# Designs tried in a protein design chat: VHH binders against q9ft69r177to353. Part 24

Target 1, 177 residues: q9ft69r177to353
Amino acid sequence: LSTWVAHKDCLVLAATGSGKSLCFQIPALLTGKVVVVISPLISLMHDQCLKLSRHKVSACFLGSGQLDNCIEEKAMQGMYQIIYVCPETVVRLIKPLQKLAKTHGIALFAIDEAHCVSKWGHDFRPHYRKLSVLRENFCASNLEFLEYDVPIMALTATATVNVQEDILESLHLSKET
Short names: E, the ipSAE of ESMFold2; O, the ipSAE of OpenDDE; V2, 0.75 times the mean of E and O plus 0.25 times the DockQ between their complexes.

## First folded at step 19 (VHH; framework vhh_7uia_1)

Design t4 (at its last look DockQ between E and O 0.87; V2 from the best seeds 0.00; counts 0 for: pae E 3.7 > 2)
Fold by OpenDDE, look of step 19:
Structure t4 (fold): chain B 177 residues (1-177), chain A 121 residues (1-121)
Amino acid sequence: as target 1 above (177 residues)
Amino acid sequence: QLQLVETGGGLVKPGGSLRLSCVVSGFTFSHYAMAWVRQAPGKELEWVSGISPSGGRIYYKDSVKGRFTISTDNAKNTLYLQMSSLKPEDTAVYYCARYSKDWTRTMYDYWGQGTQVTVSS
């Protein structure tokens, strides 16, 4: 959270069930800006939305598993505090997300299960290798309305040194992370 | 009055099968997407399966793919979950839930009382 406050990228290593999700949920609550969470599975996104609804946090998930076609438009209008999205969908939504960043603000990109970017990990997912588009498209040098780069938080429960390096490199996170 | 009522739960051995039913009343069944959600003891709610109003779009939790089948009978206003090859990990209270037309307030606006499914040797 300290790194987020400083508008810096960070890698969070925390065990499953340790409450690591609070790391990206709190920024949404504090700033009033949207947090976008990349998640690998529809079921995980669904479960998180269920959990957040119980805590009166507005959240949705976008992707093939979403049965309501209007949700995406509402999400891009800033109607949800937290937006869960799969990697392939976030890539498709880069332009709409840039508009969201301009009109409402994006506090954080959180990449959950970040170990999925690495072939050295136990759950490699090719679509995670495309997530460098976040750093590339949401930086102050690219978007003139941004005062600073939108922070990216990578989260994983388990990661060897090699996997950690892959995460930092693949996502184009600062080496200061 | 809107109501969802689950039935079909019970005790089964690993590898067994159960068919859950959810009878709905008080709304046009075919106009709403429906879901099965379950909660195991001491665990959070977890989504199991969802089906669109037309039945044309169906999704499953990965751990139940190939074992569970969600379906609807609009004439009977009933949602089904056919469960096969049941595992102890499937032990939970199973709820049927209606997807809300207004996601800004809640994802699911109505739930059943739940039916207990216990898988044990």
Scores: ipSAE 0.752, ipTM 0.884, lowest interface PAE 0.6, mean pLDDT 92
Fold by ESMFold2, look of step 19:
Structure t4 (fold): chain B 177 residues (1-177), chain A 121 residues (1-121)
Amino acid sequence: as target 1 above (177 residues)
Amino acid sequence: QLQLVETGGGLVKPGGSLRLSCVVSGFTFSHYAMAWVRQAPGKELEWVSGISPSGGRIYYKDSVKGRFTISTDNAKNTLYLQMSSLKPEDTAVYYCARYSKDWTRTMYDYWGQGTQVTVSS
């Protein structure tokens, strides 16, 4: 968490079940700002939202698998602290998300299962390689209301050195502790 | 009063089939999205499948895609889950659940009591 407090990007390598999700959930709770989580699987997003709902944390997911058309509008109005999105959907939502960053603040973009960006990983997903747009569209040089770039946190449990390097390069992340 | 009642569970061998039913009362069934959610002993709840009110949008967890089919019969106020090619890892209590229209409070606002599905040699 010290890297996030310093407003810097990071890559989190943590075993499954070690509380990896807390790395992005805690910033949402501490700041009152929105955290946007990019996730590759409908079932994963669904299960995470269910867990948060049962603990009374305001969360939703957007994109494939969302059966209620009104959730996206409510999310862009700042009604949810944690928003899970599919990679392809976040690209479509760049401009609404810029507005959300202005009105309510975005503490962090979390890219869960970040190994999906790498062809050297066990679960390559081509839409993940487009996520470099997050850096391009949420930096202080491009959005005058931002004091700092919105940090990008990449998270994975299963990354070799080659996959780690591919994650950092493909997502345009600075190397941090 | 709102009720969701699951039936159709049982013991089945690997490769077998079962059809789960969830009979609904106390709300306009055709106006709500519905889901099947399961829980193995000692494990967390796991979403299996969801269906839109119209039935036009259907989603599955990847591990059950091609083996399970979710459907509705609005005339009978019934949600179904047809399960084929069952595996031991499908063993769980299966719940039907109604999606809330206000996710700021809860994701599912009503649950059934569950029906046990056991897949074992």
Scores: ipSAE 0.301, ipTM 0.683, lowest interface PAE 3.7, mean pLDDT 79
ESMFold2 (binder alone), look of step 19: mean pLDDT 85; pTM 0.864

Design t5 (at its last look DockQ between E and O 0.86; V2 from the best seeds 0.00; counts 0 for: pae E 5.4 > 2, framework grips)
Fold by ESMFold2, look of step 19:
Formats: structure tokens, C-alpha cells, sequence
Structure t5 (fold): chain B 177 residues (1-177), chain A 121 residues (1-121)
């Protein structure tokens, strides 16, 4: 379990229950910028938001399972420190998220359950393959207000070397040293 | 005066069924989104199912989908959870909860006291 506090991508391989989610939650608290977390399941997003609410951290989720349409509007206005979003919804929100990055800052994108990007993994989800658009749409070459690319943190509990390589390639992440 | 009261828990064998009820008072029941949330012994709270005020949008945790049915009866101000094909893993205290209108402060603003569901052979 290691994070790059510099402006670099990383892949986090940590067992379930080892505090993996803290890797993206601490940057939100320390920077005051928004962290956007991509998650594959409604129940996971609900449970994370419930935990954060009990600890007085403002968080929401967007996408399927969100019963209140006003939450998305508030999220894009910077009202939540941590925004959980399903893969298909984050793709739809690229332009609003670029605006959010300009007005409030986005500390990083966390892609939870990143093994879902790999057809060779145990839980392939096709919408995860589209997440490479995050690198393309939140890099300094495309956004004048960015000094550095917005880091992408991919997180998974279990991945073979082949799945790890597929994650790095499919999401267009920089390689480790 | 706002109250959420769960009933219908009990002991049941694997494969059995139970129906949980949550009678609400003190708010306009059909104006709020509602959920069932459970907590197994020694475990964290986990969301089970949610329902919109109209009953038109319903969502389930994947592990209960097809086995549990959430519903409402607005005339009785009652939220239900029909549980079938129960497994030992479903053993928990089940809470009825109301979604807040303002998640910037809390996700659920009112909770019942919970009802125990035990599934054992």
C-alpha cells in the first residue's frame, strides 16, 4: 500500500479491508480539492457514502441508484469532497467535471476495482474500458489551467501480473519506476 | 414526533421467508426516499435496498436481488421488505432509514431501532 503524493499515476494493490479507500480519501482532506471515485456497484457506493457520512465527511454518489436528481447538480458545484460515480456516468460528465476541475480543483481520479477493465480478470465490466478518456480529458496539454495532469489512482485487491499490465495499458497509466 | 418502527424479524431456517415492516409517522411518507440497511454482528452497516417516494424506482444490493422485494403502502405509511430464500449470511439487524434531502450533512437523517433477523439451521 503506497501512494505517490507527487502528481503521478499509481496502481494500488491492497487486500480488501486493508484501508485501500484511505489512499484516495486522505488527498481530498489534505488538499481541499475534490476526489472523484469510479466504482462498479451501487451497493459499494452506498456503503462508502454511509461510512463517510457517519464520520462527517461530505460525499455523494452519482449514477444508477441515485434517487435524488439534485445531488448531481450540487456535486458539480463543488459541494462534496468525495464524489463516487459509476463508470458509464463519469463518461457522460466529462465536460462538467472539467469545469469542476477549473473552479474547485480535482485532486485525483480513483478507479476502484480496477481489475474490471480487464477481460482477463475475474470481473470484467465493459464501461471500465472507456475510462481511458480521463487521462485524455484531464491532462495539462488539453486544459490550460492545469500545471500537471490530474493523477489517476487505480485500486484493486487482487490482480495477476497480466491483469496489472492490462490495467496500466487500458487506462493509459504511466509505468512505475 | 417522527418515528420509524420496524417489525417482523425473527428466527428462520435457511431457505425460509420473512416480511419486515416499517411503520412511519411524523412526515409525509410519500415525499421521501426510503431504504433498508442491515448490520451483521461485528460488521459495518450495509445498504440493502432503496425505493423512491412514488415506488417507481427501486434498487437492490446485488446479493439480495431476486430474493428480496422492497415495497410501500402509502395508505398505511408503511415500508416493507419481503425476504425469501434466506441464507445464514442474511443474519443481521435490519434498519428502516429515510434518505436526507441534503447529503452534504448526512445520507440518512432518521433511523428506526432495528429488528433482528436470524437465519440458522
Amino acid sequence: as target 1 above (177 residues)
Amino acid sequence: QLQLVETGGGLVKPGGSLRLSCVVSGFTFDHYKMAWVRQAPGKELEWVSGISPSGGRIYYKDSVKGRFTISTDNAKNTLYLQMSSLKPEDTAVYYCARYSKDWTRTMFDYWGQGTQVTVSS
Scores: ipSAE 0.174, ipTM 0.614, lowest interface PAE 5.4, mean pLDDT 78
Fold by OpenDDE, look of step 19:
Parts: C-alpha cells; sequence; structure tokens
Structure t5 (fold): chain B 177 residues (1-177), chain A 121 residues (1-121)
C-alpha cells in the first residue's frame, strides 16, 4: 500500500487466503477511483464479486463469462468500484479504459495470479504476456491528462526468483519495483 | 412472492452422485441467468455454475468441470445440478441464485435457503 500511495508499481507476494485482495480493494475505497483487476478465471472473478457484494462494494467482471453487454458499458462509465477482467478482454478495452481513466480515474491496475506470465511458473497463461499494454498505454508520457503513471500491482502467492523476474520484465514494471 | 427452493442434498460417499433441484416461483427462466453457489464450513461463498436463459450459455468452476451438469426445465420452473464423482471438498451448502439485472446493487438478487451436501467416507 505504501508503494501505491507513492504511485509506484509493486510486486506483492502473499499466500492464498492471506488477504492480498485487500491490497487492491482498499485503493478503490479510499480514492473513489476505479480499480481494474486482471484475473485469469471466470470462477475467481465470480467469487471475488460475490465476496465484494456482501461488503457493499460495487464490483463486476468483464469477459467471456459475462452475458450482459450493458455491464461493460456501465463499467466503462465508472459505475463500479472494482472491475475484474480477463487478460484478453483488458487488451480489447484499452481505449475505453483510457477514457475511464480520464473521466473518472483509475487508481490501480491489479494483476492477480501474476505468475501466469512466466513459463517457469506452474500455471503459464499466454494471454498474460500481453499485459505489458497496461504500462505502455497508461503512462503520463502517453496520456497528457495523467499527472503520473497509473500504478500496476502484480500479485502472486508463489514465485521463484526467476518467476519474479519474469513478472517484472513481462509487465514492464518500474525497475524500482 | 418470488421464491427459490433447493432440494436434493444429502450424505453420499466419495465417488457418489446427487441431483439438486431448485424450484422457482414468481418469475421464469426465460429472462434470467441462474447460478449454483456453495459455501463450505469456514469457507467463503464460491460460485459453482451458471446458465443463461434457455440454457444458451453454460459455465462451470474448473474444479467441477466434467463432474457437474447444470440444466433447466422451463416447463417445471426448475434449475438442476447433477453432481457426479463427488469429492469430500464438494461438501457444502448449495444455493441456487438468480443473477441480478443490475450489478451495481448486487450480483445475485434472490437466493434459496440452500441444501446441504455432505461427501464423506
Amino acid sequence: as target 1 above (177 residues)
Amino acid sequence: QLQLVETGGGLVKPGGSLRLSCVVSGFTFDHYKMAWVRQAPGKELEWVSGISPSGGRIYYKDSVKGRFTISTDNAKNTLYLQMSSLKPEDTAVYYCARYSKDWTRTMFDYWGQGTQVTVSS
């Protein structure tokens, strides 16, 4: 959280069930800006949205499992505090997300299960290799309305040194991470 | 007077099968997505399966793929979950739930009371 406050990218290593989700949920609650969470599985996104709904936090997920097209529109209008999205879907939504960043604000991009970017990990997912588009498209050098780069938080429960390096490199996170 | 009522739960041995039913009243499946959600003791609620109106699209939690089958009978206003190859980790209260049309308020707007499924040797 300290790194987020400083508008810096960070890699969070935390065990499953340790409450790592709070790391990216709190920014949404504190700032009133939207947090976008990249998640690999529809089931995980359902579980998270279900949990958040019980805590009166507005959340939705976008992707192949979402059958309501209106939800995507509402999400891009800033009607949800937290937006879960599959990596392939976030790539498609880069331009709408830029508009969201301008009109409502994006507090954080959280990449859950970040180890999926690495072939050295136990759960490699090719779509995660495309997530460098986040750093590339949401930096102050590319978007004039941004005072600072939108922070990216990568989260994983397990990561060897090699996997950690892959995460940092693949996602184009700041070297200060 | 919208209501969801689950039945079919019980005690089974590992590898066994159960068929859960959810009878709905006050609305029809033609307009709403339905889901099965479960909660194990001391665990958070977890999504199990979802089905679009008329069964056009179906989704499963990975851990139940190939073992569970969600379906609807519109004539009976009943949602089903056929469970096979049950495992101890499937032990939970199973709820049927209706997806909300407005997720800004809640993902699920109506729930049943749940039915207990226990898988034990």
Scores: ipSAE 0.689, ipTM 0.866, lowest interface PAE 0.7, mean pLDDT 91
ESMFold2 (binder alone), look of step 19: mean pLDDT 85; pTM 0.864

Design t6 (at its last look DockQ between E and O 0.89; V2 from the best seeds 0.00; counts 0 for: pae E 4.0 > 2)
Fold by ESMFold2, look of step 19:
Structure t6 (fold): chain B 177 residues (1-177), chain A 121 residues (1-121)
Amino acid sequence: as target 1 above (177 residues)
Amino acid sequence: QLQLVETGGGLVKPGGSLRLSCVVSGFTFSWYAMAWVRQAPGKELEWVSGISPSGGRIYYKDSVKGRFTISTDNAKNTLYLQMSSLKPEDTAVYYCARYSKDWTKTMFDYWGQGTQVTVSS
């Protein structure tokens, strides 16, 4: 968590059920800024949004599994604290998300199930390899209104050395400890 | 009075079929997306399937694709879930739920009482 406050990327290696999702939920609550979470499955996003709604945290998901066309417009107006997206959806929404970062701020991008980027992992998903665009499109050198790069938090329960290194390389994350 | 009433649950052997029904009243059925959500004993709520108000968009969780079919009959204000090739892991209470139009408060704003589906030999 201290890495996020210092505006730095991080890789979170935490067992299932250890409160891994709190790592990205707390920044949203503490800053009032939006947290964008990349997740691989429609059913996972549904279940997370359902859980958050019971705790009075405004959340939504965007993408092919969303049945309400108005949710995306409301999300880009800053109405939800946490926005879940599929990997392909976040790539499509780069420009609207840049506007959201300007108007409301984006505290971080959380890449959940980050092991999906690695062919060495048990659950490789090719769309995850495209997520390096987040670094390119949300850095202070490319967006004049940003004082700091928007941090990228990668989260996984899977921890082999090869998978960790592939995550850092594929997502262009800092190796700093 | 707004009501969602599920029926059609029961005990069935593995490989069997059931059709769940949810009869709605007290709101304009054709204006709202609907879902089936289930809860196995000792587990959290689990989204199963959703359908748009027009029926033009339908989504399933991966583990039920090809086995379950969600549908609506607007003339009867009824949501259905046709379940086939049932497995023991499908055992749960199945709820009919209405998607809220404003997720800032809640994702589903109305729920039925649930109907039990038990798959065992």
Scores: ipSAE 0.274, ipTM 0.669, lowest interface PAE 4.0, mean pLDDT 79
Fold by OpenDDE, look of step 19:
Structure t6 (fold): chain B 177 residues (1-177), chain A 121 residues (1-121)
Amino acid sequence: as target 1 above (177 residues)
Amino acid sequence: QLQLVETGGGLVKPGGSLRLSCVVSGFTFSWYAMAWVRQAPGKELEWVSGISPSGGRIYYKDSVKGRFTISTDNAKNTLYLQMSSLKPEDTAVYYCARYSKDWTKTMFDYWGQGTQVTVSS
């Protein structure tokens, strides 16, 4: 959270059940801006939205598993505090997300299960290798309305040194992260 | 007035099968996406399966794929969950839930009372 406050990218290593999701949920609550969370599984997105609903946090998920065709439009209009999205969908939504960033603001991109970017990990997912588009498209040098780069938070429960390096490199995060 | 009523739960041995039913009333069943959600003892609620109003879009939790089948009968206003190859890990109270048309407030706006599924040798 300290790194987020400083508008810096960070890698969060936290065990399952440790409450790592609070790391990206709190920014949404504090800033009033939207947090976009990349998640690999439909079930995880459902579970998270379900959990957040109990805490009066407006959340939705986009992409595979979506049962409401209108929810994407609503999400891009800033109607949700937290937007879960699968990696392949976020790539498709870069332009709409840029508009969202301009009109409502995006506080944070959170990449959950970030170890999926690495073939050294236990759950490699090819679409995660495309997530560098976030850093490339949401930086102050690219978007004139941004005062600073939108922070990226990578989260994983476990990661070897190799996996950590892959995360940082693949997502184009600073080595100081 | 609006009601969801689950039935079909019970005690089964590992590898067994159960068919859950959820009969709905008080709304147009075919207009809403429906879901099965379960809660195991001491665990949080977890999504199991979802189906779109038309039935054209169906999704499952990975751990139940190939074993569970969600379906609807609009004529009977009933949601089903056919469970096969049941495992002890499937032990939970299973709830029928209606997806809200307004996710800005909640993902599910109505729930049934739940039906107990116990898988034990």
Scores: ipSAE 0.635, ipTM 0.840, lowest interface PAE 0.7, mean pLDDT 92
ESMFold2 (binder alone), look of step 19: mean pLDDT 86; pTM 0.875

## First folded at step 20 (VHH; framework vhh_7uia_1)

Design u1 (at its last look DockQ between E and O 0.87; V2 from the best seeds 0.00; counts 0 for: pae E 2.6 > 2)
Fold by OpenDDE, look of step 20:
Structure u1 (fold): chain B 177 residues (1-177), chain A 121 residues (1-121)
Amino acid sequence: as target 1 above (177 residues)
Amino acid sequence: QLQLVETGGGLVKPGGSLRLSCVVSGFTFSSYNMAWVRQAPGKELEWVSGISPSGGRIYYKDSVKGRFTISTDNAKNTLYLQMSSLKPEDTAVYYCARYSKDWTRTMFDYWGQGTQVTVSS
């Protein structure tokens, strides 16, 4: 959280059940800006949205598991505090997300299960290798309306040194991370 | 008054089958996305399956894929969950829920009372 306050990228190593979700939920609650969470599993996104709804946090998920075709449009209009997306979906939504960043603000990109970017990991997912587009398209040098780069938070429960290095490199996170 | 009533739960052995039913009243069943969710003691609610009004979109939790089948009968205003190859970890109270058309609030706006499913040897 301290790194987020400083508008810096960070890698969070936290065990399952440790409350790592609070790390990216709190920024949404404090700033009123939108948090976008990249998640690999549809079922996980459903569960998270259910959980958040019980806490009166507006959340949605975008991707193949969404039954409502209008949700994407609503999400891009800033109607949700937290947006869960699959990696392939977020890549497709770069331009709409830039508009969202301009009109409502994006507080944070959270990449859950970040170890999926690494072939050294136990759950490699090719689409995660494309997530460098976040750093490339949401930086102050690219978007004139941004005062600072939109922070990226990578989260993983387990990561070897090699996996950590792969996460930092693959996601183009700041060297200060 | 809106109401969802689940039935079909019970005690079964591992590998057994159950068919859950959810009868809906007070609203147009065919106009809403519907879901099955479950909650085991001491655990959080978890999403199990969802189906669109037309039945054209169906999704399952990974752990139940290939074993559970969600379906609807619009004429009977009834949602079904056919469960097969049941496992002890499937033990939970199962609820049918209606997706809210107002997604800014809760994901689901109406729930049934639930039906207990117990899988034990």
Scores: ipSAE 0.508, ipTM 0.788, lowest interface PAE 1.0, mean pLDDT 90
Fold by ESMFold2, look of step 20:
Structure u1 (fold): chain B 177 residues (1-177), chain A 121 residues (1-121)
Amino acid sequence: as target 1 above (177 residues)
Amino acid sequence: QLQLVETGGGLVKPGGSLRLSCVVSGFTFSSYNMAWVRQAPGKELEWVSGISPSGGRIYYKDSVKGRFTISTDNAKNTLYLQMSSLKPEDTAVYYCARYSKDWTRTMFDYWGQGTQVTVSS
């Protein structure tokens, strides 16, 4: 959490079920800004949104598996505190998300299951390698209204040193150095 | 007034089949997306499948693809889940649920009472 307060990227390594999702949920609650979470599976996004709904946190998911075509428009208008999105969908939504960052603020991008970027990991997903565009499109040098780059938080429950290095390299994370 | 009623649960051996039904009343069935959501003992709620009113868009959790089939019969206002090749890990209470049209308040706004499915040797 102190990394987010310092406006820096980070990599979170936490066991499954250890409250890893709180790392990105707390910034949304504390700032009132939107948190965008990249997630690899329809069912994971469904389950997370359902859990948040039962705890009265407004959340949605966008992309594959979304049956309601109106949700994306509402999300880009800032109606949800937490937006889950598939990797391929977030790439399509870069410009709307830049507008959302201007109008409501984006506290951070969370890349959940970040090991999916690595061919060395147990669950490689090629679309995850395209997520470096988040750094490129949400930095203060490219968006005049930003004082600081929007932080990128990568999260995974399982990552060897090689997978961790691949995550940092593939996503162009600053590593706090 | 508004009701969702699940039936069709029971005890079945691994590899067996069951068909769950959810009869709805009190709303225009053809205007809402519907889902099956399950909860194993001591576990969190788990989304299983979702379907648009016409049946034109259907999605499944990966672990049930090829084994479960969601469908509707609009004339009977009924949502179905055909479950085949059942495994012990499918043991849960199965709920039908209606997707809200306003997710800022809740994701699912109406739920059935649930029907128990037990898959055991």
Scores: ipSAE 0.429, ipTM 0.750, lowest interface PAE 2.6, mean pLDDT 81
ESMFold2 (binder alone), look of step 20: mean pLDDT 85; pTM 0.857

Design u2 (at its last look DockQ between E and O 0.89; V2 from the best seeds 0.00; counts 0 for: pae E 4.2 > 2)
Fold by ESMFold2, look of step 20:
Structure u2 (fold): chain B 177 residues (1-177), chain A 121 residues (1-121)
Amino acid sequence: as target 1 above (177 residues)
Amino acid sequence: QLQLVETGGGLVKPGGSLRLSCVVSGFTFSHYHMAWVRQAPGKELEWVSGISPSGGRIYYKDSVKGRFTISTDNAKNTLYLQMSSLKPEDTAVYYCARYSKDWTRTMFDYWGQGTQVTVSS
C-alpha cells in the first residue's frame, strides 16, 4: 500500500486467499475514488461483487456475463466504488473511464491475475496484452487534469521471475517496486 | 409477498443428474434477471449461472459449462437448473437469487432458502 500512497505502480505477489484483494479495496475506501479492477473470469467478478455487496461496498462488474445494460451507464456516472471489468471491455471503455477519472477520480487500476499477460505463464490470455493502453491513456502527460499518472497495481499469486518481468514490460509498469 | 422456493435437490452418485426448480411468487418474473448461486460447507457463496428474462442471455461458471443448463418457464414462474455429469465438487446448497435492478446497495435482492445437492459415491 505505501507504493500506492506515493502514486507509483506496483506488482503484488501473494498467494490466493492471503488477502490480496484488500490491496485494491482499501484505497477505494480510504480515498472515496473509484478503483477499476481488471479480472479474467466472469465467475470471479460475480463472486467478488457478491462479497463486497455483503460488506456494504458498492461494486459492479462490466463486460461478458453482465446481464443488465444499465449497470455500465451507472458505473461510468460514478455510482460504484469498485468496478470489475473484463480485459476487452476496459479497452472499449477508455474514453468513458477518462471522463470518470475527471469527474470522480480513479484511485488506481488493479490488474488481477496479471500473469495472464505472459505467454511464459501457465494461463496466457491475449486480451491481457492490450492492457498497456491503461498507462498510455491515464498518464498525466496525456490528461491535463491529472497531477500524477493513475497507478497500476498488478496482482498475481503465481509468477516466476520471467513472468514477473513480462508483466512489468507488457503493462509498462515502473521497475521501482 | 415475495418468495423464491427451490426444490429438486438430493443425493446422487458422481456422473448423475438432477434438475433444480425455483418457483417464484410476489413479483413479475419476466422482468428480472435470475441466477443460481451455491455454497459448499465452510465455503463462500459461489455464482453458478445467470439468465435474462427472455432467455436470450445466459452465462455459466466455466467449471459447469456444458454440464449445467439454466432455463426459465415464464408461464409457471419457474427457474430451472438442469445438472448433469455431476461431480463431488458440485456438492453444495443451491440458491435461487434475483438480481437487483440497482446494484448500489446489493447485487441480489431476494434469495430462496436453498436446496441441498450432495454428490457422493
Scores: ipSAE 0.261, ipTM 0.657, lowest interface PAE 4.2, mean pLDDT 79
Fold by OpenDDE, look of step 20:
Structure u2 (fold): chain B 177 residues (1-177), chain A 121 residues (1-121)
Amino acid sequence: as target 1 above (177 residues)
Amino acid sequence: QLQLVETGGGLVKPGGSLRLSCVVSGFTFSHYHMAWVRQAPGKELEWVSGISPSGGRIYYKDSVKGRFTISTDNAKNTLYLQMSSLKPEDTAVYYCARYSKDWTRTMFDYWGQGTQVTVSS
């Protein structure tokens, strides 16, 4: 959280069930800005939305598995505090997300299961290799309305040193991470 | 008055099968997305399966794929969950839930009371 406050990218290593989701949920609650969470599995997105709804946090998920096509438009209008999205969908939504960043603000991009970017990991997912577009398209040098880069938080339960390095490199996270 | 009533739960041995039913009243069943969710003792609610009004879109939790089948009978206003190859990990209270048309407030707006499924040798 301290790193997020400093508008810096970070890699969070936390075991399953450790409450790592609070790391990216709290920024949404504190700032009133939107947190976008990249998640690999439909079931995880459903579970998270279920959990958040019980805590009176507005959340949705976009991409495959979403049954209501109208939710995407609402999400891009800033109607949800937390947006879960699969990696292939977030790539498609770069421009709408830029607009969201301008009109409502994005506090954080959280990449859950970040180890999926690495072939050295136990769950490689090719679409995660495209997520460098987040750093490339949501930086102050690219978007004039941004005072600071939108922070990116990569989260994983387990990662070898090689996997960690691959996460940092593949996602184009700051070298100060 | 809107109501969802689950039935079909019970005690079954590992590898066994159960068929859950959810009878809906008070709204047009065929106009809403429906889901099964479950809660094991001491665990959080977890999503199991969802189905669109037309049945054209169906999704499952990975751990139940190939074993569970969600279906609907619009004429009976009933949602089903056919469970096969049951495992102890499937032990939970199973709820049928209606997807809300307004996710800004909640993902599910109505739930049943649940039916207990226990898988034990």
Scores: ipSAE 0.652, ipTM 0.847, lowest interface PAE 0.7, mean pLDDT 92
ESMFold2 (binder alone), look of step 20: mean pLDDT 82; pTM 0.838

